# Ledger of designs, part 3: VH-VL binders against Rho GTPase-activating protein 7 (ROPGAP7)

Target 1, 201 residues: Rho GTPase-activating protein 7 (ROPGAP7), of Arabidopsis thaliana (Mouse-ear cress) (q8rwq4r167to367)
Amino acid sequence: LALEDIDGSPSFLEKALQFIEKYGTKIEGILRQSADVEEVERRVQEYEQGKTEFTFDEDPHVVGDCIKHVLRELPSSPVSASCCTALLEAYRIESKEARISSLRSAIAETFPEPNRRLLQRILKMMHTISSHSHENRMNPNAVAACMAPLLLRPLLAGECDLEDDFDGGEDNSAQLLAAANAANNAQAIITVLLEDYGSIF

## First folded at step 16 (VH-VL; from t6 with heavy chain Y108W)

Design u3
Fold by ESMFold2, fold request of step 17:
Structure u3 (fold): chain C 201 residues (1-201), chain A 123 residues (1-123), chain B 112 residues (1-112)
Amino acid sequence: as target 1 above (201 residues)
Amino acid sequence: EVQLVESGGGLVQPGGSLRLSCSASGFTFSDYGMHWVRQAPGKGLEWVAYISSSGSTIYYGDTVKGRFTISRDNAKNSLFLQMSSLRAEDTAVYYCARGEWEGELYDWYMDVWGQGTTVTVSS
Amino acid sequence: DVVMTQSPLSLPVTPGAPASISCRSSQSLLHDNGYNYLEWYLQKPGQSPKLLIYLGSNRASGVPDRFSGSGSGTDFTLRISRVEAEDVGIYYCMQALRWPYTFGPGTKLEIK
């Protein structure tokens, strides 16, 4: 699926994740710095034309943006709207121990297995990067800021239903506030998943 | 108190080499990425090179790639720019600049600049 | 490489009047994290450059509130609500999203 090609071999996404885990840990600003848009498009095209392996001398920022490209282009979000709602409800629990337990339960009980597997795999790469923050400067909060919008697309799109009395009329202020809250929540949820990765997965 | 001082500028012939130094004081040098930026006489700013705090990440501007080498010695609080195959268009004031980390906003910006050292490439 | 352009390149202003400088990039500077990685620098006559604005709109420490940055994506504006004599110099935008980092050509602000 997202992690495997039809023949069962690692997909472009899985190979890019492996590259970042191996070569991205020492790269300052990995996932925060972007690559030239045309370079990323060309690299994706090269994969489609048969260059299916990454070599050690490739630019980690290009590979990082290839990961983001694939995630952005997925036909459905790694985390569905109902799963985003479950994560948001679990995240809002104030006790740290109860919050971790509730997040673990939400993922185990709410997520379809393919979606859980994909989320866990991407979070593994992110956890590996954030574990080297003393050199790459990308702590869990920074990595989450860069990746959460791609993982929790329904939350940023306003598709997670906790309250129905939202007014998005002609005033742009309500839309900006809702977008800011969604972005903050997405980042916070992913940050907790990274900081307590072993306990949650 | 935070200070950057460039040195090593001078007159050099085309095709020659020159090594610029930047001495840092008043902060923990090994925590910061460092930049070189230049300005040709009467022209605008041109970003030249960057080196990360550990030295593991290095980038160059297109006009200097392959001819200039950025390096650092964290034990001596020093940044360097080795310039080779110099051309008339490399004539400029060369600034070193500190890349400030803004952790909560996830940004690096050039917050402290030196006064510059002048390189003149002329026969 | 990301190409940066500025308009106007020369900006004579009457003291006390507002001023605006446009900056455009050849690629979007809006990151997935929601921030625009665009900076503004001022180089006063005879001085080293100094940071004015980062992330498109945040003032650096010590920068007067008459300076403001706005814009998103590929189009950005630096505004000075009331120009003072000390504001003369050359204003540069710079993108800080993609290596290599690149400056705009500069806008020289002068008193008319």
Scores: ipSAE 0.621, ipTM 0.840, lowest interface PAE 1.9, mean pLDDT 89
Fold by ESMFold2, look of step 16:
Structure u3 (fold): chain C 201 residues (1-201), chain A 123 residues (1-123), chain B 112 residues (1-112)
Amino acid sequence: as target 1 above (201 residues)
Amino acid sequence: EVQLVESGGGLVQPGGSLRLSCSASGFTFSDYGMHWVRQAPGKGLEWVAYISSSGSTIYYGDTVKGRFTISRDNAKNSLFLQMSSLRAEDTAVYYCARGEWEGELYDWYMDVWGQGTTVTVSS
Amino acid sequence: DVVMTQSPLSLPVTPGAPASISCRSSQSLLHDNGYNYLEWYLQKPGQSPKLLIYLGSNRASGVPDRFSGSGSGTDFTLRISRVEAEDVGIYYCMQALRWPYTFGPGTKLEIK
């Protein structure tokens, strides 16, 4: 649904992902550099008014922000709260080999097919970008930092609990620590999915 | 010692051209993006142009696009600014600056600056 | 383009007193990754600019801890807890999130 229009043709999101995979690999800071907010709004409006294809000369930073715009506006997170919990539980396994195996299993067994397909598709673009980090400066950690908050929204919102989560005290310090841990966990989970993409998918 | 040295400034007539150079030493030039920043007499800083480490990503400030061309020669550790269709408002000290990449913080900041070269556009 | 403004434009300060410089941007500098891409530069008399603060609040190497940056989104502040004679110069904020990068107009700090 997110990747296709009713007629089965590629959606705005899918076209933007294809553009970034083709033209974004040599663009320094792609996904970290932002575009002018009004330029992104204009491009979204142009799509709605009939300009449904990206051309080679479009600014990759605008297209990257179009991807982020679509992800922010999805009615539900690409990864649901229960799926975030499954990923977090798998990620907390300390052995690298067991962690990767558990992440693969969580995705294969826990995710509804549309959500798994969407996550894998976005991660494919991110993997492609991070594979060219010598040219674009966006290694897996950097790409994950920019995208994980959009992919794992329930984790950032505190909707994923595990027995080992920090639960101490309902005060400002505890809230700030929990938010920092959630952001770190989101980035770390996505980083592993990128670094071991071929093993997980 | 990390160092940037600009050259090529001078007096030029309106409509004329100049080519500025920036020579880099003490670091691996090809690992860094590079900036030009200018400062008109008695005025503030104005960002002029950027070129990525590979040369594949280039951006210009609004006041210079279409008239200036940034380029680099990584084999010679050199950054260039080709200026054409010069105007009186292009009169300034031109600085080159190194864009430092901070991987964990995902930031590019201008950590090393040259001493500047002066361009005067006057009839 | 992102428009940057600063206030005050001129800041005479008694030695040892605190000082604050405000910077505003026309668009938010807060990225989805949680960082604010706002930098502060100091240009001392007769010198090239030098980086003081990056990412809104991080001191560059060798910058004294009496300098601090704060703020988020569109409003940022540079503070000097105790001004010294060596702090004289022009302070610029700059946004590094959106091309083209843009500087504020500068704030001239002077000892009075």
Scores: ipSAE 0.604, ipTM 0.831, lowest interface PAE 2.1, mean pLDDT 89
Fold by OpenDDE, fold request of step 17:
Structure u3 (fold): chain C 201 residues (1-201), chain A 123 residues (1-123), chain B 112 residues (1-112)
Amino acid sequence: as target 1 above (201 residues)
Amino acid sequence: EVQLVESGGGLVQPGGSLRLSCSASGFTFSDYGMHWVRQAPGKGLEWVAYISSSGSTIYYGDTVKGRFTISRDNAKNSLFLQMSSLRAEDTAVYYCARGEWEGELYDWYMDVWGQGTTVTVSS
Amino acid sequence: DVVMTQSPLSLPVTPGAPASISCRSSQSLLHDNGYNYLEWYLQKPGQSPKLLIYLGSNRASGVPDRFSGSGSGTDFTLRISRVEAEDVGIYYCMQALRWPYTFGPGTKLEIK
């Protein structure tokens, strides 16, 4: 539902993704740099008012932030808590081949179709961007750092059973550490999905 | 030793043009984005322009857009700022600064600065 | 453009005393990646600016541990645990999240 409108036409998100794939690949720091908040809001409003096409002269950072905006505003995380857990378990496999196989299985078996499609579509854009890291300096890790928090919300929110759950002592320090670990895991998972994109999808 | 040295400053009349240069040494110049920052007499710092390592990405401050052009020659380890239509308010010390790359975080903090070159726009 | 403000603009400090400078941004500097793209610079008298803090809380190379950066979103603080004579100068915060990059107006630290 996030990629297509009711009439089957490409959604705002899809159009933005296409724009970034076409015009964002050569932009240094794409997805890392943010646009002016007011400009992003204005662009979203303009779309709602009938400006439904992105033109080549638009600021890629505005369009990038539109993508982020849409993802933030989704009523549910693109990746559910159960899916995050499955991805995390798969990621922890030491053998690369086995890990890839497990990630593939996790995505195929645990993701509802709309969510799977959405994740794959976003990862496709991310992979495209990261493949041009020689120009834009956004390697898979950098891209993952920017987008993982938007995709794996439950993991960052602590809603996933992490075996390494440090016994959450009520100590603020423990919570901070847990949050940092969750963020690192999210980034690492997405990084692997990008690095092995062709083998997983 | 990592070093940046600015040159090309001087006295110019309003409406005139001037070209600043920044010479880099002691590091791989082509790996770094570069900034121009200026400081008017007795005033604070103002970001002027940025150019990516390859030169493919460029940004300007609003006050200089359409008048200034940032460029680089990686073969010569040189950064340039072509200034045109100069105004009195462009009077400042102009610094070149290296944008350090923080890997995954893509942070271009300015970790190396030149000593600056003075531009005076006066009739 | 993101507007940066600082407080105070003038900061007289007794040697050995702590100092604190506030920086505010008109828009959040917190990225989805969890980092704040705020930098602190010090310009000593007659010198070029020097990087002190990057990403809100990381000390640059060679910066003494008496300097610390904190804050998130729109509110940031630079702290000096014990001010030394060599700390005299103008401190600037700068946002590095959105183009164009913008500096605060600066805080002049002086010794009493």
Scores: ipSAE 0.912, ipTM 0.944, lowest interface PAE 0.4, mean pLDDT 94
Fold by ESMFold2, fold request of step 17:
Structure u3 (fold): chain C 201 residues (1-201), chain A 123 residues (1-123), chain B 112 residues (1-112)
Amino acid sequence: as target 1 above (201 residues)
Amino acid sequence: EVQLVESGGGLVQPGGSLRLSCSASGFTFSDYGMHWVRQAPGKGLEWVAYISSSGSTIYYGDTVKGRFTISRDNAKNSLFLQMSSLRAEDTAVYYCARGEWEGELYDWYMDVWGQGTTVTVSS
Amino acid sequence: DVVMTQSPLSLPVTPGAPASISCRSSQSLLHDNGYNYLEWYLQKPGQSPKLLIYLGSNRASGVPDRFSGSGSGTDFTLRISRVEAEDVGIYYCMQALRWPYTFGPGTKLEIK
């Protein structure tokens, strides 16, 4: 339901994704630059008060941050912990062709359909942006770095890490290393999904 | 040697107009976004404007928006700032700066600066 | 706009001593990608500004390792482990996350 309101019409998220696909492709640093926090909050409030359409003159950075806001506010991660684990295991496959095939299978076989639809829809916007990187400077790695933490929350939360030592909680160095590895893995997984979008979806 | 040289500063009456230029050399100008930054006498730095490498993305500081226009001519390796409706508060040294893209860390920063050109707005 | 503040505004230092400069922003500079978009610039007397630190902690090319940046979110620190005479000038923090970009008021480092 993240993409549709109860009546089947496009949600705020779907409308924001459409706006970015139409107007964000030429905007340098789209998804990397942030908007003023108060402006984003105001725009979300305006939606709640009835302004449910974006106009051509709205700031793409505000709309991009509205997308991120909605993703942060979702009651569950777009990709669950078990689905993150499946993606991580598929990603580790050394052969490129086997890795792509395994990622496709993980998405088709382990994801609940609503989660697959949501992930695919967000990745479509990201793929569109990254396909215009010559103008907007946002290649697949850059777009993935900006968005993967919002899509793969359980991986970033350490719920899929192999080294999850809760008894050793005094070791900031181990926690920082685990967080860095999780962030790198999240970015790498999303980058592959973007680079091979047509083969995977 | 990477170099930026500003020119076009001078004395102007309030309400007047002035055009600043920045000449670039020693690098591929069309690969870089460009900034203007100013410093009023005895004051700190104030960011003024940005233009992307293609010229398609432009931003202004709030104090100059609507009065200043940033532009570039990539064939001539030149950056411009057209200033209009000038006020005494626009009196400053104006610097141009090159925006370097660090693609691995997804950052733009001002790595090369010109020596500045002085604009004085006084009746 | 993001408001940047610095403390102290004036910092007299004995040569060879350490120095610290604090910078605070009115909005978080921590991006979802894990990086803080905070830069430090030095303007030596009579010169144009020069980049010292980007992304909160990365030294720019040619900057000595006695300079280090730290902090996250809204609170940042520039440290000089051993001040040299050539370090005299005004240090500015600047945020590079939200348009328009904004500088702090500057910290004037002087030799005592």
Scores: ipSAE 0.601, ipTM 0.838, lowest interface PAE 2.1, mean pLDDT 89

Design u3
Fold by OpenDDE, look of step 16:
Structure u3 (fold): chain C 201 residues (1-201), chain A 123 residues (1-123), chain B 112 residues (1-112)
Amino acid sequence: as target 1 above (201 residues)
Amino acid sequence: EVQLVESGGGLVQPGGSLRLSCSASGFTFSDYGMHWVRQAPGKGLEWVAYISSSGSTIYYGDTVKGRFTISRDNAKNSLFLQMSSLRAEDTAVYYCARGEWEGELYDWYMDVWGQGTTVTVSS
Amino acid sequence: DVVMTQSPLSLPVTPGAPASISCRSSQSLLHDNGYNYLEWYLQKPGQSPKLLIYLGSNRASGVPDRFSGSGSGTDFTLRISRVEAEDVGIYYCMQALRWPYTFGPGTKLEIK
């Protein structure tokens, strides 16, 4: 599990998430601003070398990028292609109440437990950040824009069977448009999950 | 009309202090992050400091860190830069610039600039 | 810090001709959200800098359509389709992804 080490202790990811929840909420542009690549690499290395606690004086942007790093390095997407499809189908429901219900069902029924837990945990952090948008300027849309590509990787990769899949004509323009649409859908889905977090989880 | 006006520049001795001000008008000042950017004579632009709309988030360039203090008074639509331990290398035109908030994404491009105020550090 | 470079540093151009300025960053400016946090500024002689392009390719308000920004990651280009006399000045790229923000050294565009 990405959130726990073999001994059941909090993982690097979990510790980073906790740090952001505690110290990142008031940081303007948290998750949007990036840290120096070398600093992120260094911090990851330090963790491997035994610096396993994040202290209050650490740069929140470095810790945020550590979260992103871990998500990118996962052997499989936090959200599978089938789960992405289910989320997309649920999202397309016009009625808000029905959509929320469908999203809830999709998450409960299609996600394996480890993945569901991981998604919920990350979304919890994201929700916490977005709830402080008056301070950090990161509303649900902004947070979703930053994190959706890391969570819904299959959707952005075009691995989801969507009826509206523009016949992948070799036209670069069509591919770009498809990619943009996928990105927009990913962001939109995550945005809804954040806005209605309490109703879904 | 949206406007930024810098003031407070002048001649100062090395090791001295100076306080720059930037007066904002024509927009809701408290909604925007603000920047200081400077330009040495005949040189390029150098980012100096940033302060968020609320003042809760501040960043400095490495060359001024520990010597300069950025602050703001939203009630007075004013941005400040307190400079201490001034060096010859701090000689420059200092610009204040507004960081524009773009849409749903956090973005602070500098869409409005003042005319600048000149700081000269010389013995 | 992210180091920004520009090429060329001096750009003499004939009026009506196209111009191109390259900007490079020592680190990628591409965010996971798909945007490049690169800005272009123009400083005309005796004036304050003015924003031209933000997020790599978005033209700022009031900027003529002859200006365009392109690129991704570490390589960016500002293009002027037809240079006019009013385009004379120094062009700066700036990264806005990481603190501290950093400018390129500037490219001086002059009319031949």
Scores: ipSAE 0.897, ipTM 0.942, lowest interface PAE 0.4, mean pLDDT 94
Fold by OpenDDE, fold request of step 17:
Structure u3 (fold): chain C 201 residues (1-201), chain A 123 residues (1-123), chain B 112 residues (1-112)
Amino acid sequence: as target 1 above (201 residues)
Amino acid sequence: EVQLVESGGGLVQPGGSLRLSCSASGFTFSDYGMHWVRQAPGKGLEWVAYISSSGSTIYYGDTVKGRFTISRDNAKNSLFLQMSSLRAEDTAVYYCARGEWEGELYDWYMDVWGQGTTVTVSS
Amino acid sequence: DVVMTQSPLSLPVTPGAPASISCRSSQSLLHDNGYNYLEWYLQKPGQSPKLLIYLGSNRASGVPDRFSGSGSGTDFTLRISRVEAEDVGIYYCMQALRWPYTFGPGTKLEIK
């Protein structure tokens, strides 16, 4: 489990999430700004070498990028292709109440427990950040834009059956459009999950 | 009309201090992050400092960190740069610039610039 | 810090001819959100800098369509389809992904 080590202690990811929830909420552009690549690598290495606690004086952007790093390095997407499809179908429901209900059901019924827990935990951090948008300027849409590609990898990779698959031929333009649509859908899904977080989780 | 006007530049000795001001008009100043950018004579642009709209987030360039202090007074539509321990290499035209917020994405591109104020550090 | 480089540093151009300026970053400027946080600025002689391009390819308000930005990751290009006399000045790229923000050294465009 990405959130706990073998001994049941909080993982690197969990500790980073906790740090961002505690110290990242007032940082303008948190998750949007990136840290120096070498600093992120160094911090990951330091953790592996025994520096297992984040201190208050650490750069929130470095810690944020550590979260992103861990998510990128996962052998499989936090959200599977089938789960992405279920989320997309639920999102397309026009009625807000029905959509929320459908999203809730999709998450509860289609997600393996470890994946559900991981998604919920990350969304919790994201929701916390977005709830302080008046200070950090990171509203749900902005936060979603930053994190959706890391969570819904199959959707962005075109592994989900999007009915609107414009059978656009091998034209580079069609592929770009499809990729843009996928990205927009991913962002939109995550945005809704954040806006209605309390009703869904 | 959206406008930024810098002031406070002048001649100062090495080790001295100077305070620059930037007056904003024509827009809601408190909604925007603000930058200082400088340009040494005959040289390129160098980013100096940033302050968020609320003032809660501040960043400095490495060359000025520990010596310069960026601040703002939203009630007065004013941006400030307190410079201390000035060096010859701090000689430059100093610009204030508005960081624009682009839609749903956080992007503080500098879409409005002042005319600049000149700081000369010379013995 | 992210190091920005530009080429060429000097660009003499005949009026009406196209121009191209390259900008490189020592680290990728592509965010996970799919945007490149690169900006282009023009400083005309005796003037303050002006924004030309943001997010790598978006023209700022009032910027003529003869200007275009392209590229991704670490390599970016500013193109002028047809250079005019008013385009004379120094062009700077700037990365806006990582603090501190950093400028390229500038490219001086002159009319031959």
Scores: ipSAE 0.914, ipTM 0.945, lowest interface PAE 0.4, mean pLDDT 94

## First folded at step 17 (VH-VL; from t6 with heavy chain G103D)

Design v6
Fold by OpenDDE, look of step 17:
Structure v6 (fold): chain C 201 residues (1-201), chain A 123 residues (1-123), chain B 112 residues (1-112)
Amino acid sequence: as target 1 above (201 residues)
Amino acid sequence: EVQLVESGGGLVQPGGSLRLSCSASGFTFSDYGMHWVRQAPGKGLEWVAYISSSGSTIYYGDTVKGRFTISRDNAKNSLFLQMSSLRAEDTAVYYCARGEWEDELYDYYMDVWGQGTTVTVSS
Amino acid sequence: DVVMTQSPLSLPVTPGAPASISCRSSQSLLHDNGYNYLEWYLQKPGQSPKLLIYLGSNRASGVPDRFSGSGSGTDFTLRISRVEAEDVGIYYCMQALRWPYTFGPGTKLEIK
């Protein structure tokens, strides 16, 4: 639903993704660099006012931030807590082949539509960007660092059973550590999905 | 030793042009983005321009956009700033600085600076 | 453009005493990746600027541990635990999240 409008036409998100795939691949620091907040807001408004096409002269960082904006404004996480857990379990498998197989199964069996489609579509863009790291210097890890928090919200929010649930006593330090671990896991999961994109999708 | 050396500064009339150079040594110049930063007499630092390692990505400060051109020659380990339509307010010490690149986080923190070259725009 | 501010603009300090400089940004410098793209620079008298802190809290190479950066979002602080004579100069914060990069106005640290 996030990729198509009611009439079946490409949504704002889809158009932005297409733009980044076309014009963002050569931009150094794409998805890492942010645009002015006001410019992003303005562009969103312009779209609502009928400027529904992204032209080649637009700032890729603005369009990139529009993607991020849409993802943040989704009423629910692109990846649910149960799906995050499934991904995390799959990721923890030591054998690369078994891990890939498990990730594939997790995505195919656990993700409902349209969430699976949405994740795959965003990962496609991310994979495209990371494949041009020699030009834009955004390798899979860097891209994952930028986008994982927007995709795997439940994992970062601590809503997934991490076996390493340190009985987080009320100690602020333990909570910070847990948050850091969650963020690292999210990044790592997305990194693997990008590195093994062709084998998983 | 990692070093940056600016040159090309001088006295110029308003509306004139000047080309600054920055020579890099002691590191692989082509692996780093580069910055120009300036400082007017008795004032603070102002970011002027950036150019990526390959030269494919360029950014300018608003005050110099359309008047200044940043470029580089990686074969010569050189950074340039072509200044045109110079104004009195462009009077400053101009520094070149290396933007450090982090593989995972992609950052451009300026860890190496030149000694600067002085540009004076006056009638 | 992101507007950077600093306080105080002048900071007289007794040697051996701690010092603190505040930096504020008009927009958040916190990226979704969890890092703050704020840098601190020191310009000593008659010298070029030198990097002190990057990503809000990381000390650059060769920077003494008496220097520390903290903060997140729009509010940041540079702290010097024990000021030394060699710490005299102007301190600048700079945001590196959005183009164009922008500096704060600087804080002049002097010895009393």
Scores: ipSAE 0.890, ipTM 0.939, lowest interface PAE 0.5, mean pLDDT 94
Fold by ESMFold2, look of step 18:
Structure v6 (fold): chain C 201 residues (1-201), chain A 123 residues (1-123), chain B 112 residues (1-112)
Amino acid sequence: as target 1 above (201 residues)
Amino acid sequence: EVQLVESGGGLVQPGGSLRLSCSASGFTFSDYGMHWVRQAPGKGLEWVAYISSSGSTIYYGDTVKGRFTISRDNAKNSLFLQMSSLRAEDTAVYYCARGEWEDELYDYYMDVWGQGTTVTVSS
Amino acid sequence: DVVMTQSPLSLPVTPGAPASISCRSSQSLLHDNGYNYLEWYLQKPGQSPKLLIYLGSNRASGVPDRFSGSGSGTDFTLRISRVEAEDVGIYYCMQALRWPYTFGPGTKLEIK
């Protein structure tokens, strides 16, 4: 759905992901460095007006921000609130082997197929980038920090808290603590999915 | 212990060329990205150029793009700025600075600076 | 490019008094990862610049705790709780989110 246009051809998002996989691996700070906001908006408009291919000479930071633009503009989160809860439950498991198995099961069993395909596709790009961290300085933690808030929006909004945690939102201090914990959890979950990508997908 | 020393500044005519060098010591040069920053007499700081630790990622300020070339030689712990088509507006003290990538904070900041070398572009 | 402004451009301060310097950016410096990519540098008279603050609020090594940074998005503040004579110099903010990196015009802190 997000990866294909109506006619089955690759979408803007899929083309941008392909570009980053091909040309972004050697770019220091890719996904962390941002492009000029007007440049990104112009590139999106150019695509809508018929410039439907990314060429090798385009600025990877602009293309990376195009990916983020699309993810922000999705009407609902790539990972739903119930899916975020399932990932949190699986992540809590102490044993690495059991945690990986539980994450795999949660994704396979609770995600609607389009959402699973989208998540897996985004994580593939992120895995490719983080596999070149010697050159680009973007290790799995760094890539996850930059992308997890766009993927796990309900977790950052407090919509998928587990019932055995503190009830966030009862006062302003509790809300700020809950938001910080949610951001850390989102990054940690995505980091595990990246580090064990082949085992999970 | 950690040191950056710029050299190669001097007087040059408009339209001329000059190559600046920055010698690094006291740290593993090849682990760090490097910046050039300049300061015209009596003016503020202007960021000029960046080169990544491997040399694969390079950026320039708008006022110098197309005229200046940043490069590095990791075997000699040296950073360079080749300046061409010089203008009076390029008159400044030029600093090299070490770009610290803070892995846990995902930030580039310039934690070590040289003392600067002066370039004067004058007829 | 991201345009950085500072206010005031000149700041005379009585020794021991607090001081505040404002920095504003033309584009948000808040990244999706939750960090603000805004730095503060001090250039003391006759010296090269030195890092004071990174990520909007983190003090660099060796910087006294009387210096603090705050703000988010497009509006940032450097605060000195008690100005000392050695704090004289020019304070620059710089954004480190978007190439090319850009400095503010500087704020000259002077003892009056």
Scores: ipSAE 0.646, ipTM 0.851, lowest interface PAE 1.9, mean pLDDT 89

